# Designs tried in a protein design chat: VH-VL binders against Probable Brix domain-containing ribosomal biogenesis protein. Part 30

Target 1, 224 residues: Probable Brix domain-containing ribosomal biogenesis protein, of Pyrococcus abyssi (q9v200)
Amino acid sequence: MMLITTSHRPTRRTRSFGHDLERVFPNSLYMTRGKKTIQELLMEAYDRGYERLLIINVWKGNPLKMTFIKVHPDDWGYLGYLYLHGVKLQREMGFRGLNPIREDMPLVVTTAKRVGLDHLAFAQVFSELTTGKFVPRGDKSLLSIADKYNTDVLAVIERHPRGIVVNFYRLDVTKERAVGPLINVKIWIMEDGRRWDYKEAFGIKVKPRRKEGEAEEGARKDSH
Short names: E, the ipSAE of ESMFold2; O, the ipSAE of OpenDDE; V2, 0.75 times the mean of E and O plus 0.25 times the DockQ between their complexes.

## First folded at step 19 (VH-VL; framework fv_anetumab)

Design k3 (from q2 with light chain Y34F S97Y; at its last look DockQ between E and O 0.04; V2 from the best seeds 0.00; counts 0 for: pae O 7.9 > 2, placed apart)
Fold by ESMFold2, look of step 19:
Structure k3 (fold): chain C 224 residues (1-224), chain A 120 residues (1-120), chain B 111 residues (1-111)
Amino acid sequence: as target 1 above (224 residues)
Amino acid sequence: QVELVQSGAEVKKPGESLKISCKGSGYSFTDYWIGWVRQAPGKGLEWMGYIYPGDYDTRYSPSFQGQVTISADKSISTAYLQWSSLKASDTAMYYCARHSGEVTPAFDIWGQGTLVTVSS
Amino acid sequence: DIALTQPASVSGSPGQSITISCTGTRSDVGGYNFVSWYQQHPGKAPKLMIYEVSNRPSGVSNRFSGSKSGNTASLTISGLQAEDEADYYCSSYTSSYTYVVFGGGTKLTVL
C-alpha cells in the first residue's frame, strides 16, 4: 500500500509512530530515512510496488506533519498534508508487538456515529491519501462494515473539540476497542485546493494579515 | 411525526434585537444538526450555519460569522437564531432545517419558516 | 453570495422528461459526493428530493433521479406532472469556510 518514512534525524517517538502506521496500513513498510532524497525514496517505493510514499515530519520531539505522495516513475506528485495536534502511540493505548498485515485486504476508512460534514469529508480525503476504501458510517457497526468489505482494519474518523481524530481498529486483535495509533489532525490540505482548518471550523477569528496598497506595486527587481 | 416548528413572523425596526426559535419533535433532538437558511425576498437559499445540540458544536458561514448567534437548549429541544441589532438588509424568510451529518448528509426536515421584516 | 450555477428556468410539457444542471468546482460538486436537491413550491419550505448525488429519501417519487459527471450534477424529472412546477435548488458540501453552498435556483414551468 505505502512506503512509510520520516524526515531526516527522526526522534524515537517519530519512529514508533511510523512503525505503528506500518501495523495498520495493510501491505506497507516502514523504512529508515537515512540520507535518502525524495527522488531516491520514490524509486524505492516504485521498485517495491507501493502506490504511496508517506513522510512523517518531526518538531520538538513530536510528529507535526504527514506528507502523502503519489508514487509513479514519471507522474509522481504531492497529494496532501495533515498537520497534527498530536498522536497517541499503540503502546500508550496498551498494545505492543502487533505484527504487520501481510494478507491482502483493504484499509476501510469510515466515521464514528454522530459526526459533522467536515468529518465525513475528511474520511473521503483520508481514503484518497491512503488508497483506503471510504465507507459512510450511517447506523452500521464497525464489525458489519469490516465483514462486508472483507477487512480487519478500519480507520475511524472521530469528533474532537479542537480537531479531527483518526483512530485505528485491528479486529483480528480485538473487537472491543481501537489499537491505535490515534492521530489528532488540526489542518488538512489537498493539492487540489480542498482543505480544513480547526480555527475556521471553530470560529476562531484570525487577525488580518498586511495586504495594504504597498502590495499593489508587487515589483522588486532582481539582480546578479 | 418528525417536525420542526418555528416561531411566528416578526416586524421590527433597525437596531432592535430579535431571537427566533425552532422546536424539534418526534426524534432524538441531540442526534442531528440544526441549520439556519436565509431566503431574501425574490432570492435563493443561503446557508447561515448549524449547531449540534448534543454538545453545542456550532459552525457558521463566513458571511454570517459575527452577524448572528446560533444556539440551542437541548432540554426543550429548541434551536435559536439571534440578532443583537437588526438591519433593514436582514429582511428575509428564515428556515431551520435538520441535517444528519453522516446518515442523510442533507437537510431532510424543514421548519415552516419565520418571516422577519425590518423597516423604519 | 457564491452559488453553484443552475439555469434560471426550464420548461416542459406533461409526460416529458427534463434535466436541471448544477455546476460547481473541485472544491464542492467535483470533489465530494454530497450533492442534494430541493424542491420549493411558492410560499412553502424546501423539500429534500435527492441526497448523496442520486439517493431518494422515503416518499419521493422514482420519477426524480440524480447524477453527477465531473463538476456538474443533474436532476432529472421524468413523466412531468403539473405538481412538479416549482423552484429547484442544488446544494453541496464545500471546503472549510461555508460547509454548505446552494445553487441559485431553477424555476420549472410545466406547460
Scores: ipSAE 0.475, ipTM 0.783, lowest interface PAE 3.2, mean pLDDT 88
Fold by OpenDDE, look of step 19:
Structure k3 (fold): chain C 224 residues (1-224), chain A 120 residues (1-120), chain B 111 residues (1-111)
Amino acid sequence: as target 1 above (224 residues)
Amino acid sequence: QVELVQSGAEVKKPGESLKISCKGSGYSFTDYWIGWVRQAPGKGLEWMGYIYPGDYDTRYSPSFQGQVTISADKSISTAYLQWSSLKASDTAMYYCARHSGEVTPAFDIWGQGTLVTVSS
Amino acid sequence: DIALTQPASVSGSPGQSITISCTGTRSDVGGYNFVSWYQQHPGKAPKLMIYEVSNRPSGVSNRFSGSKSGNTASLTISGLQAEDEADYYCSSYTSSYTYVVFGGGTKLTVL
């Protein structure tokens, strides 16, 4: 499914977040970034049979952005980006030392009960980014959904006053509570032009901050 | 206006059964968890459990599991708390409250409370 | 045993700032970033004042603020007013079957 890594010189907390994701993404591996280039990572991901490369970008010691890249020898490319308000680690949610997840199951992406259209849209996007399966929640229990698709793990899109959150349930650990990590999403952007911005969605006037993040990604595309 | 309205005060004897109600209005009743909170006289708040009226998913505090039954009727936007056999120790104020999310333990709307007095 | 420990009482004069602490004392107290605070006046239902450590619901005065350090959450009330005299309860999400737990409550007296 997914090779997970970080930007160069990640903090302990960022590494912990990577490991947390490894525990909730079936058929995934967290790999230390070291000095590896994106090209080297893509090659390694391909050789290992992964379809996605996830890079966790660090800012001021915390996860800031999640970059999803399609792994394909003839058609590799950026799929999309999640800009984060922040994350809550599994240990911060009271779950320490979770066992590895079994790999022979799909990631089911669903929503909390009775969410808005923006949440549904993001659930679809998140399923595309992760190669998960989107399942509309309706009035169904998470257990019912999990049983139907023979999975122990669900990514659940939830409402949050500060944006949209992704939470993770592992039914092999607990049937009733999310284990995390909790990912609070501020902005998501797909390469195909689809996007969502919490400030726009909530009518918050944003002072034009200098596009600092676009300059670093543009320079890397030109060097390949 | 979003509100929860609870049934009136109850005076009961030990061993009697009781069912109190909480009716929601001003919002989609099936979209939010309804919790019950006990407060004994002069004591603190105790979470008992909550129910999601959309599918009637019900969860209890371990301290109240098997001691009470939480139910709902979504057709009339009402949640219930019931006892099969009351005890003197059940004397308390009981609040229903709307839970703001599935994960966040925040109750943003509260009923006015139902006083239950159990005495011989 | 109360999983969240609060001081029994705090006091302050009008215009002062006071802080109420909430400390997790049990290993099963998880999700400490999901701390909420409630205000309760005598004979009234509780009111949500803070959720997710530091967020205020609509209609709550900006005099109320929340923070967290380590395993201790804090509610700060600035510019103390007579109307702030009440009981205050913290709550948290647990890693146990309890889901929600409340602190023991703190009585705030305005002198």
Scores: ipSAE 0.018, ipTM 0.516, lowest interface PAE 7.9, mean pLDDT 88
ESMFold2 (binder alone), look of step 19: mean pLDDT 91; pTM 0.938

Design k4 (from q2 with heavy chain S100E, light chain S97H; at its last look DockQ between E and O 0.03; V2 from the best seeds 0.00; counts 0 for: pae E 3.0 > 2, placed apart)
Fold by OpenDDE, look of step 19:
Structure k4 (fold): chain C 224 residues (1-224), chain A 120 residues (1-120), chain B 111 residues (1-111)
Amino acid sequence: as target 1 above (224 residues)
Amino acid sequence: QVELVQSGAEVKKPGESLKISCKGSGYSFTDYWIGWVRQAPGKGLEWMGYIYPGDYDTRYSPSFQGQVTISADKSISTAYLQWSSLKASDTAMYYCARHEGEVTPAFDIWGQGTLVTVSS
Amino acid sequence: DIALTQPASVSGSPGQSITISCTGTRSDVGGYNYVSWYQQHPGKAPKLMIYEVSNRPSGVSNRFSGSKSGNTASLTISGLQAEDEADYYCSSYTSSHTYVVFGGGTKLTVL
């Protein structure tokens, strides 16, 4: 599925987030970034048979951005970006030391019940980014969906006052509640031009803050 | 070596202004929050606020909001704590300390402290 | 008022184990289990001993351990040594107000 890593010199919390994702993305691996270039990462991802490279960028000590890159020898490229309001780690949600997920199952991406078009759109985008399978929720239970697709893990797109939330359910751990991590998405941008911005969606006037993302990998490379 | 070095001890009178400094070295100054902690003589630790030098995002304790100003100059890896008008009650040891994340206030590196004495 | 409550003092003999408690007055105190413990010797800056309830920074003795139950975090020092005599402070992040709070401190005396 995907190789997961971070920007250079990630915080402990960001590393933990990477590990959390490893526990919910089937056939995934978190790898310490070290001094590896993106090219080196892509090569390694390819050699290991991953289809995606996920890079988690850090800002103010927290995950800021998730960058998804397609891993293909002839067609590698950026797929899209998730800008985050924040995350809640599995341990912060009360789940410490979860066992690794079985790798012989798909990631099912679905939504909460009665979500809007924006949530559906994001669910589709998220499935594309992660190579997950989008499944419309309808009135079905998460258990029903999981059974149908023989999976224990679901990414569920949920409503949130500050954006769109991705939450993860591991039915092999608990059937009652999400295990996380919870990802609060502020903006998503696809390379094909599709995008969503919470400011636009919610009509929020935000005071001009310094451009978020200045702590991008490129800037860090120059500073370190 | 990662360290925070604070400015020297200050002896001031009530009503005077003061700005003390905390300089970071040995790490990326813009990637860590700098917090200020007050400790009155014989008293406990009091969090005053913190600043992220990367974008100068600043947060204050309600008790210190409007009482002090926290600032930074990332070009010289320095954080500041300043008073416009000191009070005798401001007599204390002031520490700067770094922490990794906004919601993870584990101060892993501390300055040596700056003693501020305010007396008439 | 949001506060962390610690005992004013604790004492123990060399080789003993002692525990210092830190209790939040509100449920959001200790949010996300971001409780830290600091050791402070007289005339010195505080030193981080435990972070996130139970993690030890590099260089901190394994005699120091942390735990949490409900709204109470605990620092345990095993095999008490004379050098452990110091003030100990707990701290936590408050999610509701996005600020840090310290406990009142505990003076540990090694008898």
Scores: ipSAE 0.116, ipTM 0.689, lowest interface PAE 2.9, mean pLDDT 89
Fold by ESMFold2, look of step 19:
Structure k4 (fold): chain C 224 residues (1-224), chain A 120 residues (1-120), chain B 111 residues (1-111)
Amino acid sequence: as target 1 above (224 residues)
Amino acid sequence: QVELVQSGAEVKKPGESLKISCKGSGYSFTDYWIGWVRQAPGKGLEWMGYIYPGDYDTRYSPSFQGQVTISADKSISTAYLQWSSLKASDTAMYYCARHEGEVTPAFDIWGQGTLVTVSS
Amino acid sequence: DIALTQPASVSGSPGQSITISCTGTRSDVGGYNYVSWYQQHPGKAPKLMIYEVSNRPSGVSNRFSGSKSGNTASLTISGLQAEDEADYYCSSYTSSHTYVVFGGGTKLTVL
């Protein structure tokens, strides 16, 4: 599916998040950023047959942004971005030592039951970012969906008071609960103009001006 | 047998407050979103927002954010649309409608409408 | 304000097939599969005819079908009948500042 890396000089928490994603994106690889440029990463991803490059950016020690890039030798481009409230690691959910999935199976993206339109929209968007297969939840259980699509891995879009949550199931590990990581999204933006912002969704008043020193996109090298 | 029954027509003056209601019956009220849709005389449909009565999660169209309040009382299976100060431009038919979310992502059941007339 | 574009009116004779278009952008009709169609007779509330682009609710005749191509969704009514005379509205989820957007409506006249 994807080559996963970080901005330069990641923290251990950010590396752990990258490895957790490697364990839930089938046939994907976490690669240490080192001194590689984005262009070098794109060529590496192309040579290995990945369709996506995912870069996890940090701010003050925490993963704050996920950047998804279309891999193509001549027609690569940015697809979209998730800005995060935070993450919960697999080990924080009680799971350690999970192996990456090397079998050829799809990531299924679906929703929890009784979600709203913004969750349905994000499920479709997340499937596009990850090359996952969007499956409407309907009245079906996660087990029946996984069985129909021959997969062990589901990303489930869930409601949250301050955001939209992505939670991962590995049914080969347990059928009883998610293994994580849990991703709490506050803003998502697609390069084609589709977007969502939790402040707009929940009616939170927006400050018109920023204090000096609150420059998110200038805090890290390769933060685009 | 599944029904949404709205409160009766209202004639109001500018500056007055108003709260109209939408009572659901024949289904599990807390399992479905209830939306409000405005139709000005001779005009099309406009989505105003919706609420999930199960936990009162409420979303507004940006055009109506801060202009109205959407609420619900799940103990009596009723959703509400409320203005603190009506304007003449609020004259319209107001529908409530049930939205099933992931099963039928559309408004599958509609109330009969409440006509609100605001004039001096 | 922002509405999906529909023709103001369309006419057909009994037995004909007719198509009503609904044009938006990548932020709504083109970007999502949450297009719905509603029928509204004079003085009545809207009735859901199609959801998720092409799905019919229980009790809706298979004379009604939906599709989309690019940023344009279409409602097709085959075998027109007098009872089909009504206003028709499309609707979509939108990533713009509104979560749900409706089309401007199309008056269908059966001749």
Scores: ipSAE 0.498, ipTM 0.789, lowest interface PAE 3.0, mean pLDDT 89
ESMFold2 (binder alone), look of step 19: mean pLDDT 91; pTM 0.942

Design k5 (from r6 with heavy chain S100E, light chain Y34F S97Y; at its last look DockQ between E and O 0.02; V2 from the best seeds 0.00; counts 0 for: pae O 6.7 > 2, placed apart)
Fold by ESMFold2, look of step 19:
Structure k5 (fold): chain C 224 residues (1-224), chain A 120 residues (1-120), chain B 111 residues (1-111)
Amino acid sequence: as target 1 above (224 residues)
Amino acid sequence: QVELVQSGAEVKKPGESLKISCKGSGYSFTDYWIGWVRQAPGKGLEWMGYIYPGDYDTRYSPSFQGQVTISADKSISTAYLQWSSLKASDTAMYYCARHEGEVTPAFDIWGQGTLVTVSS
Amino acid sequence: DIALTQPASVSGSPGQSITISCTGTRSDVGGYNFVSWYQQHPGKAPKLMIYEVSNRPSGVSNRFSGSKSGNTASLTISGLQAEDEADYYCSSYTSSYTLVVFGGGTKLTVL
């Protein structure tokens, strides 16, 4: 599915997050970044048969950005980015030492019940980023969805007062609750122009600038 | 019988305040978003925003952010649209509509509309 | 306010098929499967005809069908009847403008 790594010089928390993702993305591998370049990582991912390269970036010691790259020898490219409020690790949710999934099964991406339209749209976007299978929730249970698509692994998009949450279930581990990691997204951006920002979604007012920041601010003519 | 029933037509002068209502019945009111859609005379439909009465999560179109207030009272299954100071350009038909968000991501049930006339 | 692009008017004779287009961008029609179509008769509230590009709610005739290709969604009405004369609006989720955008509307005339 994907090769998972970090920016250079990751923290322990960032490595833990990478390993947690390895345990919920079927047939995926966490690899130490070391001195490798992006081009070397892409070749490694291609040679191993991965469709995606995921890079977890740090800021002030926390895993605050996820960069998704399409793997192809001649047609590789950046797909999109998640900027995070934060994460909750599997161990912080009470789960330790889970084994990676090596069986041939899909990651299903769905939603909690009673989500908004932007959560539904993000579920589709997240499935594109991860090569997961987007399945709209409707009135279906997670167990019935998992059975229909022959998987034990679901990423569930959930509501949050100031963000969008991704929470992971491993039904082979427990049917009672998510195992994590939990990912709290504040902004997502696709290279094709699709995007979401929690400040826009919740109407949070941005303080006016004292000095003009962009030369094109105030020019409205390009949109007609 | 699932339905949305809106308050009656309003005739107002510029500068006056107004609050119109949309009462839902025949379904679990708190489980569905309620949106407001404006239609100026002879013009098309414009989405203004919607509210989830379960937790009052409210979203606005950028064109209407700060121009109107969308609210709800889940104890009486009613959503509201309000203006603090009406303008002549607010003359329009206003619809409320139910939006499920995941099963039918569309406005599946519409109110009858409230005509607001602001003149002179 | 940006609207999805629809033709201003379309006409057809009873029994014919007609198609109404709805063109957007990758940020809306092209990027998501959340296109819906509404029928509005004069003086009446809109009625949902199609959701998720091609699904009909219960009670909507199978003469109405929906599809999309690239950034353009289409509503097709087969076996045109006098009662189909109305305004038709498409709508989509948009990641460029908060949540919901409508098309400008299409007046269907049955000749």
Scores: ipSAE 0.501, ipTM 0.793, lowest interface PAE 2.8, mean pLDDT 88
Fold by OpenDDE, look of step 19:
Structure k5 (fold): chain C 224 residues (1-224), chain A 120 residues (1-120), chain B 111 residues (1-111)
Amino acid sequence: as target 1 above (224 residues)
Amino acid sequence: QVELVQSGAEVKKPGESLKISCKGSGYSFTDYWIGWVRQAPGKGLEWMGYIYPGDYDTRYSPSFQGQVTISADKSISTAYLQWSSLKASDTAMYYCARHEGEVTPAFDIWGQGTLVTVSS
Amino acid sequence: DIALTQPASVSGSPGQSITISCTGTRSDVGGYNFVSWYQQHPGKAPKLMIYEVSNRPSGVSNRFSGSKSGNTASLTISGLQAEDEADYYCSSYTSSYTLVVFGGGTKLTVL
């Protein structure tokens, strides 16, 4: 499914988040970034048969941004970005030592019940970013959806008064609770122009935060 | 440097309202839980509750449920503890502290504490 | 009532090893592995010394160690120094009620 890595010099928590994602994205692998360039990562991803490269960007020791890149020899490119309010790790949710999913199964992306259009839109976007399968929730149980699509893992877009949340269910672990990680999304931006901003959506006046993510990427571009 | 800075000491009368603050810096404020801990004079530590500023998920100790309100403003990396009506028994040192995981309440960074004195 | 019981006080001479116990009244399944220890000097905020039973944060002396047996967690301080004189608190998480609980505290005196 996807190769997962981080920005350079990730913190322990960021690495943990990468590993958590490895545990919920089917047929995915977390790889230590080291000194590898994006190009090298793409080549490795391609050689290994992954369709996506996910880079977790770090700010002040924590996950800040998720960058999704399409892996294709003739059509590689950035797909989109998730800017994060924050994350809850699986261990922070009470789940430790989960095994990665190595079986061939789809990631089903669905929503909580009774969600708004923004959540549906994001669910679709998230499925595109992850090569998951979007399934409208309706009144169906997560179990019924999982059974229908022969999967044990679901990404569930949840309504939250203060943003959009992605949570992950592994039905092979527990049927009752999400295992996480919980991803609180502030902004998502697709390369095709589609976007959603928490501030805009909720009319919240937020002081312009310094573009935290641009400083680290900009400094590295100038050194090459 | 990672730090939590709390508001200054408060002297109040019974029945007055109070809101104290805890500001985080040097880290992503939204990715760590902020807990509040009470310490009465000469007594031990008492957990009051915690909040996750990322989504404002808040949990209370049963002993403090309904007695205080824990809130946060992630835009300014600040957590709050407030009383609608103070009692003399609320006289204590109040600490805010962060912890990484909900189920791993290892408070690795502490504020300096806010002394609240309630006297008639 | 969910409580962690600590001895009220312990004492030792410089260079000695002392142990502070923390015993849970309830065997909360899963939460008991999340025992933390805090050091508090007079007039200061607590400091995390041990987390998850036996892990030391960065900057904490290797003289501090933690262990657990049954429902009792223990903090051991080896090579006791004068600076170790403080109050020590254990804490744990209870999954059933989403509670953080502190022990009653132990006053360590270095003789």
Scores: ipSAE 0.021, ipTM 0.515, lowest interface PAE 6.7, mean pLDDT 88
ESMFold2 (binder alone), look of step 19: mean pLDDT 91; pTM 0.934

